# Designs tried in a protein design chat: miniprotein binders against a2bj90. Part 108

Target 1, 235 residues: a2bj90
Amino acid sequence: MSRSARRKTSALNTVLRVVEVFASIQGEGPFTGTYSVFVRLAGCNLRCPFCDTRYAWSLEAGKPLGVEELVEEIARYEPSLVVITGGEPLLQRHPLNSLVEGLESLGLRVQLETNGILPAPARDEQLWRVYHVVSPKDVPVRVPGAKLHPSWVDYARATGRAWFKFLVANEQHVREVAEYVAKLGIPRSRVYIMPLTPEKLDMKELLELHSRIASLAVKWRLNFSPRLHLLVQLP
Short names: E, the ipSAE of ESMFold2; O, the ipSAE of OpenDDE; V2, 0.75 times the mean of E and O plus 0.25 times the DockQ between their complexes.

## First folded at step 11 (miniprotein)

Design IZ2 (at its last fold request DockQ between E and O 0.89; V2 from the best seeds 0.89)
Fold by ESMFold2, fold request of step 20:
Structure IZ2 (fold): chain B 235 residues (1-235), chain A 99 residues (1-99)
Amino acid sequence: as target 1 above (235 residues)
Amino acid sequence: SEMLRMAKIYQRAAERALRKGDYDKAVYYLYLVAELALEKGDLELAIEYLEKAAEIAQRANLRELEALVYELLARVYEALGDKEKAEEYRRKAEEIREG
């Protein structure tokens, strides 16, 4: 291959299809409240009926960005946390590992959001060293085709860098989550329940859902995740 | 009650989704309303919402969500004591998921 053809081939191997990059706060899970830069990757292996980011489902929704250029863009925000989300970011696993390497070289803290269908990072992947919030979609929300890969439980146990976040709408769902995590051996200290939140709720409705699910979290001795960015009207 | 208030939130969300043509959201939110009705023991209300969800899913060709709706209908009819309808809906859901 010519030098130009080799560079094009290599660039495609280090290119991510990115839907959007923006600064906001992390509104969910263990890092709630942290000033963050979000990188939304294109492509998803699920079609959740309640998804609020459907615009990221197709890989074609993303624009190609080189990993090096993306690292520079992210760094300009001076984030306290880089949140890699999507769609499902692990569909772009190889260039994602390159992005993580670049971000870590700058000392930036990285968190990945995943539906957990694809396997957890191997010990030799750059993704092994970052934080993960895993949101299974088979239980309790019953999204067709969803299944948590068992390696995520092994990864969480081995590293302490994974948390499990579940959308819930009622107490039956919370009971199902409690049974599911107990069966898998996931300690409740690593489990968050979060209100399944339709789009365009007014503040009264948002607070009602938060209040109910928070009360259930206390009752079932699980952690509660808000959707803080919705409460404070940030992206 | 708090459960009734949550059901109304999802019901209104289903109505908004239907107006926007987001039929899968509409079906799913109606399914959630039915789950809340079942939890409260209002089996007739659960059936009402599930029949509406099934109609929307059928018209929009949402086969996997239609199966999900049938699975809940089976649970509601079992709770109602109608074993024949419960089995009928279980088979309908299985047929969709198998093929």
Scores: ipSAE 0.881, ipTM 0.942, lowest interface PAE 0.6, mean pLDDT 93
Fold by OpenDDE base, fold request of step 20:
Structure IZ2 (fold): chain B 235 residues (1-235), chain A 99 residues (1-99)
Amino acid sequence: as target 1 above (235 residues)
Amino acid sequence: SEMLRMAKIYQRAAERALRKGDYDKAVYYLYLVAELALEKGDLELAIEYLEKAAEIAQRANLRELEALVYELLARVYEALGDKEKAEEYRRKAEEIREG
């Protein structure tokens, strides 16, 4: 490849399709309660029936933003954490590595949210250095086309920077999660269960789901992830 | 029971989805109601919700979700001791996956 082709390919690796950037608290997983800037990337490789962010499924739903401009925008919020989410952030893997490099250069902590279908970061990627919350969609929620890539288990073991957050609706789901993580050799300390919440629940329904799944988490000796942002009415 | 309260939450969510034309969501939430019915040992109620889910999935051409519904129907009929219907629904699910 000519020097010009490398420069054009480098320029293509500097633009992300971004749906939204906003400040809130991380409501889910191991970083719950952290003041965070959320970067929602466009595009998803799944069509989860229960997805609350369907507007992010198309790559065309995102605006093209330069990595440098996005780093500057994020830095203005003075976040305690940068959460990269979306549909599936790893569909934009190349420019996402550049974004992570920029954010880390400023001393910002980064956490990725992924469905775990695509391979885990390799050691030579900037993404290797960040925190990952993997939310499998095969077990127990059985989303068509979902399969956890096995490299996430290896990444979790090698780095200690991955957690697994499973959506659950009933006790059978919690049992299936417990069996699945045992089979894969995932330590229970790295496993979170989170209630599968339909949209437009009232606060009573939302609390009932949280209470049920939290009780099951204690019974099955798993970590519980709230949807804290919904409970406190934040974005 | 706590399970009945959870089932009602997902049932109401399915009904909201149907009214909006979100058929994939409706099918899936009816599937979750059926799983809760099965967990309670109410196999007849599980069948009722799964048959409704299958009908919606067929009408909306949601083949992968239809197969998911048939797999659970097979398990429910197996739990009822109806091996013939269990095998029928297993075959229906396989035909969708191989096609």
Scores: ipSAE 0.894, ipTM 0.953, lowest interface PAE 0.5, mean pLDDT 94
ESMFold2, look of step 11: ipSAE 0.874; ipTM 0.936
ESMFold2 (binder alone), look of step 11: mean pLDDT 87; pTM 0.853
OpenDDE base, look of step 11: ipSAE 0.888; ipTM 0.949
ESMFold2, fold request of step 20: ipSAE 0.877, 0.880; ipTM 0.939, 0.942
ESMFold2 (binder alone), fold request of step 20: mean pLDDT 87, 87, 87; pTM 0.858, 0.855, 0.859
OpenDDE base, fold request of step 20: ipSAE 0.881, 0.878; ipTM 0.946, 0.944

Design IZ3 (at its last look DockQ between E and O 0.84; V2 from the best seeds 0.86)
Fold by ESMFold2, look of step 11:
Structure IZ3 (fold): chain B 235 residues (1-235), chain A 99 residues (1-99)
Amino acid sequence: as target 1 above (235 residues)
Amino acid sequence: SEMLRLAKIYQRAAERALRKGDYDKAVYYLYLVAELALEKGDLELAIEYLEKAAEIAQRANLRELEALVYQLLAKVYEALGDKEKAEEYRRKAEEIREG
């Protein structure tokens, strides 16, 4: 392969299609409250009816950014956590591993958000070393085509770096989550339930929904995930 | 009362989705209202919302959501004791999954 073609191929392998980069707090899951920079990658392998980030579904929604340029942009925010989200970030797996390598070289802590359809990281991937919040969409919310890849449970056991976060709207959903995680052998300490939250709720509605799902989390001895950013009016 | 307040949250969300032409959101939120009604034991209310969700899903050609709605309708009719309608809706859901 010529030096010119090899250079261009390498540049393409280090490019991510990015919808947005912004600073905020992590409002969900085990890292709730952490000052974070969010990197929203384009493309998704699901069309969840309740999705509030539909603008990220198409790969065409993303602007190509070089990984080294992106690392520099992220570093300028001085984040305590870098949250890689999307769409579904694992659709851009190869350049994503390059991004993780760059962020790790600066000592930055990284968390990936994924729907878990694509396989968990292999041991030789840079993604192996980062934190993962896996949000299955087949149970209880029944999104078509959303089966969790079994490797995520193995990954969680092997590394201790994965947690499972489930959207719920009622007690039947919580019961289904409890049965599902028991069947898969996922310990309760790794499980979060989070209120399925429509957009544009007023504060009273937000608190009512949070209160109900939090009460169910206590009743069922599961961890509760808020949507803290909504409660404090951050993106 | 708490469950009724939560159902109203999803009902209003469905109405907003309809106004925006987001029919998949609308169907899904109506489905959630029906799940809450079933949890309360209000089978008539569950059927009402599910029939509305089914009509929207049919018109918008939302086959997977239509099947999901039929699956819950079957469950509600079984709870009502109407095994013939329960089986009919189970078959409708299966036919969509197969075809």
Scores: ipSAE 0.856, ipTM 0.927, lowest interface PAE 0.7, mean pLDDT 92
Fold by OpenDDE base, look of step 11:
Structure IZ3 (fold): chain B 235 residues (1-235), chain A 99 residues (1-99)
Amino acid sequence: as target 1 above (235 residues)
Amino acid sequence: SEMLRLAKIYQRAAERALRKGDYDKAVYYLYLVAELALEKGDLELAIEYLEKAAEIAQRANLRELEALVYQLLAKVYEALGDKEKAEEYRRKAEEIREG
């Protein structure tokens, strides 16, 4: 391989398609309440009917940004956590590993949000070291083409750095989650249920939905994830 | 039967989606209303919402969502004791998945 081909392959591994970077509070999952910088990556391998970030589905919706430049931008916010989200961040796995390496070199904690369709990190990836919140879209929400990759269960067992966050709208969904995680051998302590919230709810509707799903979480002995950012009117 | 406050939330969301031309979202939220109706034992109301969801899915060529709706219709008709309609909707859902 020529020196030019190595430079082109190295350059492709150092650029991310980024939709937005912003500071807020992590509103969801095990890190709820954490001051965080959110990096929303472009591109998704799903078309969830309920997706609030449809603008991120195309890779072309993101701007190309160098990993080094992005690390510097994130570091300026002095975050307690870096949350990598998007459509599906693992579609950009190679430059994402480089981003994680850069962030970890600064002592920053990283959380990935993923739909769990793509394989979990391997031991040789920088992504192996970070926290993962996996949001399956096969159960209970039955998104077409969604299937949890089994390697996420193995990764969770091996590392203790994965949680599973399920969208739910009713008690049948909570039952299906409980059955699904039992069948896969996922510990209930690693399972969160989160209300499936339509866009443009008023605060009363939002609270009613949270209250119902939280009560179901207690009944079914599962962890509850709020959508705290919506409740406190943050991005 | 008085529709649950939660069912009204998803119903209003479906109506907003329809007005925007977000047909996939509309079908899916009507499906969620039907699941809440089924959870209450209001099988007739579940059928009404699923038929509406199927109609929208068919018109918008949302085949995979149409199959999802038919699969739930089959369960509702089975719960009503109408085995013939239950099997009809199972077959319709299978035909979409195999095609």
Scores: ipSAE 0.881, ipTM 0.946, lowest interface PAE 0.5, mean pLDDT 94
ESMFold2 (binder alone), look of step 11: mean pLDDT 87; pTM 0.849

Design IZ4 (at its last fold request DockQ between E and O 0.88; V2 from the best seeds 0.89)
Fold by ESMFold2, look of step 11:
Structure IZ4 (fold): chain B 235 residues (1-235), chain A 99 residues (1-99)
Amino acid sequence: as target 1 above (235 residues)
Amino acid sequence: SEFLRIAKIYQRAAERALRKGDYDKAVYYLYLVAELALEKGDLELAIEYLEKAAEIAQRANLRELEALVYELLARVYEALGDKEKAEEYRRKAEEIREG
């Protein structure tokens, strides 16, 4: 068989462990408000105590789906953005690159959400060309073993396709973020702070947290990320 | 005040987590209440919430979170001027991180 056939066969043989696929809006970060299809991959290399998606921690929570089948399912939604999230999607890096290849062949825009522990994409990966929202968990929220891989800053500088989003609960957290990003040389225009939001808050509580963190974003001249999907009660 | 409203949100979240058996969430949200108290200089309130968090973490065998709670207790006691207790909690946290 030819090189083209071998590459096509390899992509068709790739399987992702997928927890859920659904349409909604992107509620966080620089693409807030965009009509999106979310692909939640199984498996995570962290056990954050505040995690809202614990059902995706185990690889066994995902069902095996072939890349070709998944691309077709996603395309039927006619999304403006495909959001790859999880768990930690980079634990399935190889088949994820195949998924990205399929989505890009259809002209679909892709964004990845990652905790940034695993290295940023290499230039020869399909993931090199997509958007990334990197959410470090060591600072300020102090999750053990959650250090940001330094390649993400290099990647952001080289490509302009990465943003950094930090969960915060108070002003000391925001100060820590500001010091951290300054030390790493991450410009403020690429930094978002987002309210650390417990599950099952009522609307008054949600707005209180949003208001507090938004005020801090203005004070510290950082971008604010809502959790818009929670405010409008979408998945 | 805004501080009290935000602290109550995390306190209620901790209570919900306890009822559901999500002890790691409960400990972490109590830790956040303590951080807010420390930010306002209410060291006694910070200790109250951290001692509760430590008890839950110990009972649930949540060693990483227990160490985190001890580290903040050490900072609070240092701010209070109790150097002996500050060192005691620093040592407790270090023992967990070494084991």
Scores: ipSAE 0.877, ipTM 0.939, lowest interface PAE 0.6, mean pLDDT 93
Fold by OpenDDE base, fold request of step 12:
Structure IZ4 (fold): chain B 235 residues (1-235), chain A 99 residues (1-99)
Amino acid sequence: as target 1 above (235 residues)
Amino acid sequence: SEFLRIAKIYQRAAERALRKGDYDKAVYYLYLVAELALEKGDLELAIEYLEKAAEIAQRANLRELEALVYELLARVYEALGDKEKAEEYRRKAEEIREG
């Protein structure tokens, strides 16, 4: 392989396709309430019917940003957490490892949001060191083409840095989640259920869905994830 | 009832999706209404919503979602004791997955 081919492959590993960067509060999962910078990466391996970020599905929806420039941009917000989200961030695994390295070098905490279809981080990846919220789309919501990669269970057991956030709409969904996590050997303390919220709900409708799913979480002894950003009208 | 209020939220969301041409979202939210009807034991209402979901999925060529709807229809007809229709819808779902 020529020096030119190695330089082109190295350059490709330092550029991310980014849809948006913004500061807000983490509204979901174990880090709810944390002042966060969100990095929404472009591209997704799913087409969830209920997706509220469809604009991120195409890689072309993102702008190419250098990892160094992106680290500097994120650092200016002085975040308590960097949330890497998008469509599916792990589609950009190589430059994402470089981003994590840069952020960790500044002492910034990093949390990934993933659908769990792609393999969990290996021990030699920078991604091994960060927090992961895995949101499976096979159970209970049955998105076509969704399947949780089994390595996420192993990663959760090995590191204690993974949580599983399931979208739910009814009690049968909550039952299916409880059965699924029991079968996989996922500790209930790492499981969150979150209401599946359609877009353009009024506050009464939004609160009603939250109240129902929160009550089911208590009944089924699971953690509840709000959509806090929607409740407090933040991005 | 709480059920009717929640069902109405997803129904209204499906109607909004249809008006926008978001047929995948419409099918899926009608499917969620049918699951709520099934949870209540209203199998006739579940069939009504699933038939509507199937019709939209067919017209929009949403084959994977159509199969998902047929799988739930099969379960509803099995709960009704109509084994013949249950098997018909299982076959329809399988034909989509194999095609």
Scores: ipSAE 0.898, ipTM 0.954, lowest interface PAE 0.5, mean pLDDT 94
ESMFold2 (binder alone), look of step 11: mean pLDDT 86; pTM 0.845
OpenDDE base, look of step 11: ipSAE 0.895; ipTM 0.952
ESMFold2, fold request of step 12: ipSAE 0.876, 0.868, 0.877; ipTM 0.942, 0.937, 0.942
ESMFold2 (binder alone), fold request of step 12: mean pLDDT 87, 87, 87; pTM 0.848, 0.849, 0.849
OpenDDE base, fold request of step 12: ipSAE 0.897, 0.896; ipTM 0.954, 0.954

Design IZ5 (at its last look DockQ between E and O 0.88; V2 from the best seeds 0.87)
Fold by OpenDDE base, look of step 11:
Structure IZ5 (fold): chain B 235 residues (1-235), chain A 99 residues (1-99)
Amino acid sequence: as target 1 above (235 residues)
Amino acid sequence: SEFLRLAKIYQRAAEQALRKGDYDKAVYYLYLVAELALEKGDLELAIEYLEKAAEIAQRANLRELEALVYELLARVYEALGDKEKAEEYRRKAEEIREG
């Protein structure tokens, strides 16, 4: 392979399509309450009816940013956690591994948010080292084309660095989650249920929905994920 | 009741989605209201919401969501003891998935 071909392949692995970068509090999952920089990547392999970030579905909605520039931008916020989210971040797997390498070199902790359709990280990927919150869209929310890749269960067992965050709207959903994780052999300690919140709820409705799902979490012996950022009116 | 409060949340969300032309979101939130109705044992109310969801899905050519609605209709009719309608809606859902 010529020196020119190696340079072109290296350049393709150094650019991400980024929708937004912002600092906030992680409102969801095992890192709730953590001061975080959010990197929302462009492109998604799903079209969830309830998606609040539809503007991120196209790769073209993101600006091309160099990995080095993005690492420097993130580092200026002095985050306790870097949260990589978007549509589906793993659609940009190659430059995402380079981003993780850069962030880890600065001693920054990284969390990935993924829908779990694409394969889990392999041992040779930089993504193997980070934390993952997998949000399946097959169970219970039955998004068309959604299927959890089985490698995420294996990754969770091998590393202890994965959690599964399920969207739920009712008790049937919580039952389906409990059955699904039992069948897959996912330990309940790694399972979070989170309320499926419509956009533009008032605070009373938001609290009512949180209260209901939290009560169901206790009843079904599952962890509860709030949407803390919505409750405290942060981005 | 708690049911009526939760149902009203998703109902209003569906109505808002319809006003915006977000038909996929509207269908899905009506589906969630129907699931709550089914959970409460109000099978007639579940059918009403699912029929409305199916109509919107069909008009918007949301075939996969239409199939999802038909699957829940089949379960509701099964709960009513109407095996014939339950099987009709199962077939309708299958025809969409095979097509």
Scores: ipSAE 0.876, ipTM 0.944, lowest interface PAE 0.5, mean pLDDT 94
Fold by ESMFold2, look of step 11:
Structure IZ5 (fold): chain B 235 residues (1-235), chain A 99 residues (1-99)
Amino acid sequence: as target 1 above (235 residues)
Amino acid sequence: SEFLRLAKIYQRAAEQALRKGDYDKAVYYLYLVAELALEKGDLELAIEYLEKAAEIAQRANLRELEALVYELLARVYEALGDKEKAEEYRRKAEEIREG
């Protein structure tokens, strides 16, 4: 195919609506501290009241970007991890699988962040092979319509490539998380609790929240996720 | 106490959100303060924050959050031993969710 024809094919089949691409540190979950490139995709199927990335809610907030060009941009950062986030990245599932294929062909490690409402990857998808951090919003934070798709638990069990991260504000929330994951058969080693963190906290307030939730993580024998990027003032 | 320090964090966040016109954040953070109060057993304080959250949610037409607030009010009144008010708030929440 000519270069012009490949560009037209990319525009029709392998285009992602992207809000931002940037380098930083993965501040949350099992890969905390890893030098990462973040790809924030537009569109979300939730309107969480505590969302700190509301600018990514609308699909129209994203600019169309060809997958091949995006792979090249990402590769120039020489990341240790590529974090695909959003909104909800699985709303753009088809071109997302193309992006994953391109990144894997370069040997780049990929992690997806998802609210888990849409189904887990099928075995024949490129997304099957990447790491996933699933953040359910039904329990304990009670966002309507945010029920975790049951395929994520099956996927985690089958592949070992998924972890579950829960925002919590108090011990009752942690108790609810513990009961929820036990009922679903999710082992504690795959579960993270993370402080529900308002905007614009000073460092003392940030430390107070982190300290309380970390203490609860120890008490309930769950993993703790910081918001490390907030503590070190990175995006 | 630790309760007071955490409650102040979410209370200040609610006040900031209200000043910015982020009414859904404001209601949600007041709801979290009320959850902390209920956890401590301060049922009257929980009701105070939930009534404030309900008023804001009503004025801003935040129906899903209003229902969430009523559901917690039902739990607080159940803990207080007032089964009639607990059922009343459960019905209010159900009516909002049904439309």
Scores: ipSAE 0.854, ipTM 0.932, lowest interface PAE 0.7, mean pLDDT 92
ESMFold2 (binder alone), look of step 11: mean pLDDT 86; pTM 0.843

Design IZ6 (at its last look DockQ between E and O 0.87; V2 from the best seeds 0.84)
Fold by ESMFold2, look of step 11:
Structure IZ6 (fold): chain B 235 residues (1-235), chain A 99 residues (1-99)
Amino acid sequence: as target 1 above (235 residues)
Amino acid sequence: SEFLRLAKIYQRAAERALRKGDYDKAVYYLWLVAELALEKGDLELAIEYLEKAAEIAQRANLRELEALVYELLARVYEALGDKEKAEEYRRKAEEIREG
């Protein structure tokens, strides 16, 4: 490659297609309640019927942002946690690794949200060192083509930096989750069940759903994840 | 009573989705209502919601969701003890996923 072509190739690898950047509270999973900056990346390899962020499905929904500028924008919020979400962030894996490098150089903690279809980070990736909340969509919610890549269980065991979060609507779903994680060797301490929450519920409906799934979490000895941002009406 | 309240949440969500033309959401939420009916042991109610979900999925050409609906219909008929219909619906779902 010529010097000019090499520079153009390198510059293209440091651009992310980003739908939105905003500050809020992490409302789900093990980091619930943490003041966070959310970076929603465009593109998804699933079309879940219950998805509440369909506007992020297409890569065209994202605007191209340079990684360096994005890091500086995120830092201005002084977040306690940077949550990278989407769509499916691992569809933009290479520039995502560049973003993680920049954020870590500033001492910012990073958590990635993923549906787990693409493989877990390799040891030589910057993503190896960040936290991951993996939300499989095959069981119990039965999204086609959503099989969890087995490397995520290996990654969780090797690093202790992954948790598994499952959407559930009823006790049969919770039973299926329990059987699934036992079969894969995922310890209960790494498993969260979260209410499958339709859009536009009123507060009474939200509380009913939370209460039922939380009771099931206790019954089945699993961790419970709220949708805290919905309960407190934050984005 | 608590299970009926949860079923109402997803039934209302399905109705909202139908009014907006979000047919994939509508089918999926009706499928969830049917699962709750099955958990309650109301197999006839489960079939009612699943037949509605199947009609919507067929009209909207939602083949993967149609297969999902047939798979649950097979489970409901198995619970009823109707092996013939259970096998028929499993075959219908397999045909969509194979071809």
Scores: ipSAE 0.823, ipTM 0.906, lowest interface PAE 0.8, mean pLDDT 92
Fold by OpenDDE base, look of step 11:
Order: sequence, then structure tokens, then C-alpha cells
Structure IZ6 (fold): chain B 235 residues (1-235), chain A 99 residues (1-99)
Amino acid sequence: as target 1 above (235 residues)
Amino acid sequence: SEFLRLAKIYQRAAERALRKGDYDKAVYYLWLVAELALEKGDLELAIEYLEKAAEIAQRANLRELEALVYELLARVYEALGDKEKAEEYRRKAEEIREG
């Protein structure tokens, strides 16, 4: 490989397409309440009908940012957690591994949010070391083209650094989640159910959905994920 | 009832989606209302929402969401004891997936 080809491949591994970077409270999953910097990456391999971040579906919606510059930007917020989200962050796997390496070198904790369609991290990836919240879109929400990659179950078992967060609207959805995780051998302690919230709900509607799904979580012995940022009116 | 409140949340979301031209979101939220109706045993209401969802999906050429609607229609008709219609809608869903 020529020096030019190595430089082009190195440049491709050092640039991310980023939609937005912002500080807030992690509102969802096992890290709920944590002061976090969110990095929303561009591009998604799904077209979820209920997606609230449709503006991130195209890679072109993101700005090209260097990994080093992005690490410096994140570090200025002094976050307790860095949350990598987007459309689907793992579409940018190579530069994402470089980002994780940079953030971990500063002692920053990293959480990835993923739809779980792409393979879990391998042991040689920097992504192997971080926390993952996998949000399957096959069950119960039946998004076309969604299928959980089986390697996420293996990763969760091997590392203890993965959780599974399912969107649910009713008790039938909670039942389907319970059956699905039992079939896959996912421990219930690693399973979160979260209310499927339409956009532009009023606070009363939002609280009603939360109350309903939280009660179902207790009944079905599953963890509950709020949408805390929506409840406290943060981004 | 709690059901009527929850159903109304997703119904209003579907109506907002239709007004914006977000037909995929509209179909999906109507499908969610039908799932809630089925959970409560209101099979007539489930059919009403699913027929509307199917119509929107067809007009917008949302084939995969149309198949999702037909699968739920099949379940609703099975719950009604109409095996013929249940099988008709299963076949319609399969034809979309194989095509």
C-alpha cells in the first residue's frame, strides 16, 4: 500500500460525521441522572416510524469533525459520562474506535447507544471497553429491517457492560419482550422497558405513559427506563 | 378509562403525523392504537384503525408497514372467529414480504 493510500485510510479513521454535541442529563437506561455530554452521530441503517431524530438519518446531516478536536470539545464540559448516540453510531465504527481511545485516555467513561443490528464490538476494538445500551427495534416495535445481531448477547455475557432497552406501548409489548429475552438467554437484570412516547406530548400525557409502563415493569419484574430529560424539560 | 386516554394519545399523534405528511409515523401510531384496542377486547375499534392504517400505507406505498397492519388484522379476525378473513390477511402480509 502506497504512503498516499495509508494517509487516506488514516484520515478516514479520524473523522466523524457529527450532528450535534451538547451537555445534559442522561435521561434513559442504567445511567439515568448522570451529567453527560451527548455526541449525536449522523447516519442510520433504520427508518423507525417513531424516530424523534429523523434529521440524523443522513450521513450528510452531520459535519465532518476530527477525532482529536471532538475529544477536546467533549473534555471542556467535564462530563461524568460521554454518550455516543445518533442515528446508528456503529455505521462509523472505525473513527468511533479512535474517539473512544481518545476519551478513555482522558479517563472519561463512555456509553454507546445502538440499535443492535450491527455486530457487537470484538475484543480488539476500543469499543469493547465501553458501556453499551442496545435498543432492539425488532421486538416489540417491529421496525422493518430490524434484527438484533446475536453477538450482542455474547458480548453482554462476556463483559457485563451491555444492557437492552426496549420501547413498549402496552402489556402485550412487555410480554413479547419478556419472552424474547428469555429465548435469547438475556438476564432480566439487564433488560429495561421504556415508554414509546410520541412527540409533543403534554406533561400529563407523558406522566400517564410513564406511570403505565413503570407499573408493567414492576408486574413483569423488568427494569424501567424513564425519559427523564422529557420529564425535567432538558434536551 | 385508562385505555381511552392512552388510545387518544397515539390517535392524536397519528393525526399530527398525517398533517405533516409523515405517513409512516401515522400508520405506525394507528397500528399502536389498534394494538391497545385488541388488548382491551374492542375488536371493532381495532379493525377501524387498521383499515385506516392500511389505506394510508397503500396510498403512501409503505409496503412493509402495510404488511404489519395486515398481520394485526389477521389476529383481530382470528379473535372474532372469522378464520377466512384471518387467512386472507395473513396471505396479503406474506405476499408483501415475498415480493
Scores: ipSAE 0.831, ipTM 0.921, lowest interface PAE 0.6, mean pLDDT 94
ESMFold2 (binder alone), look of step 11: mean pLDDT 87; pTM 0.853

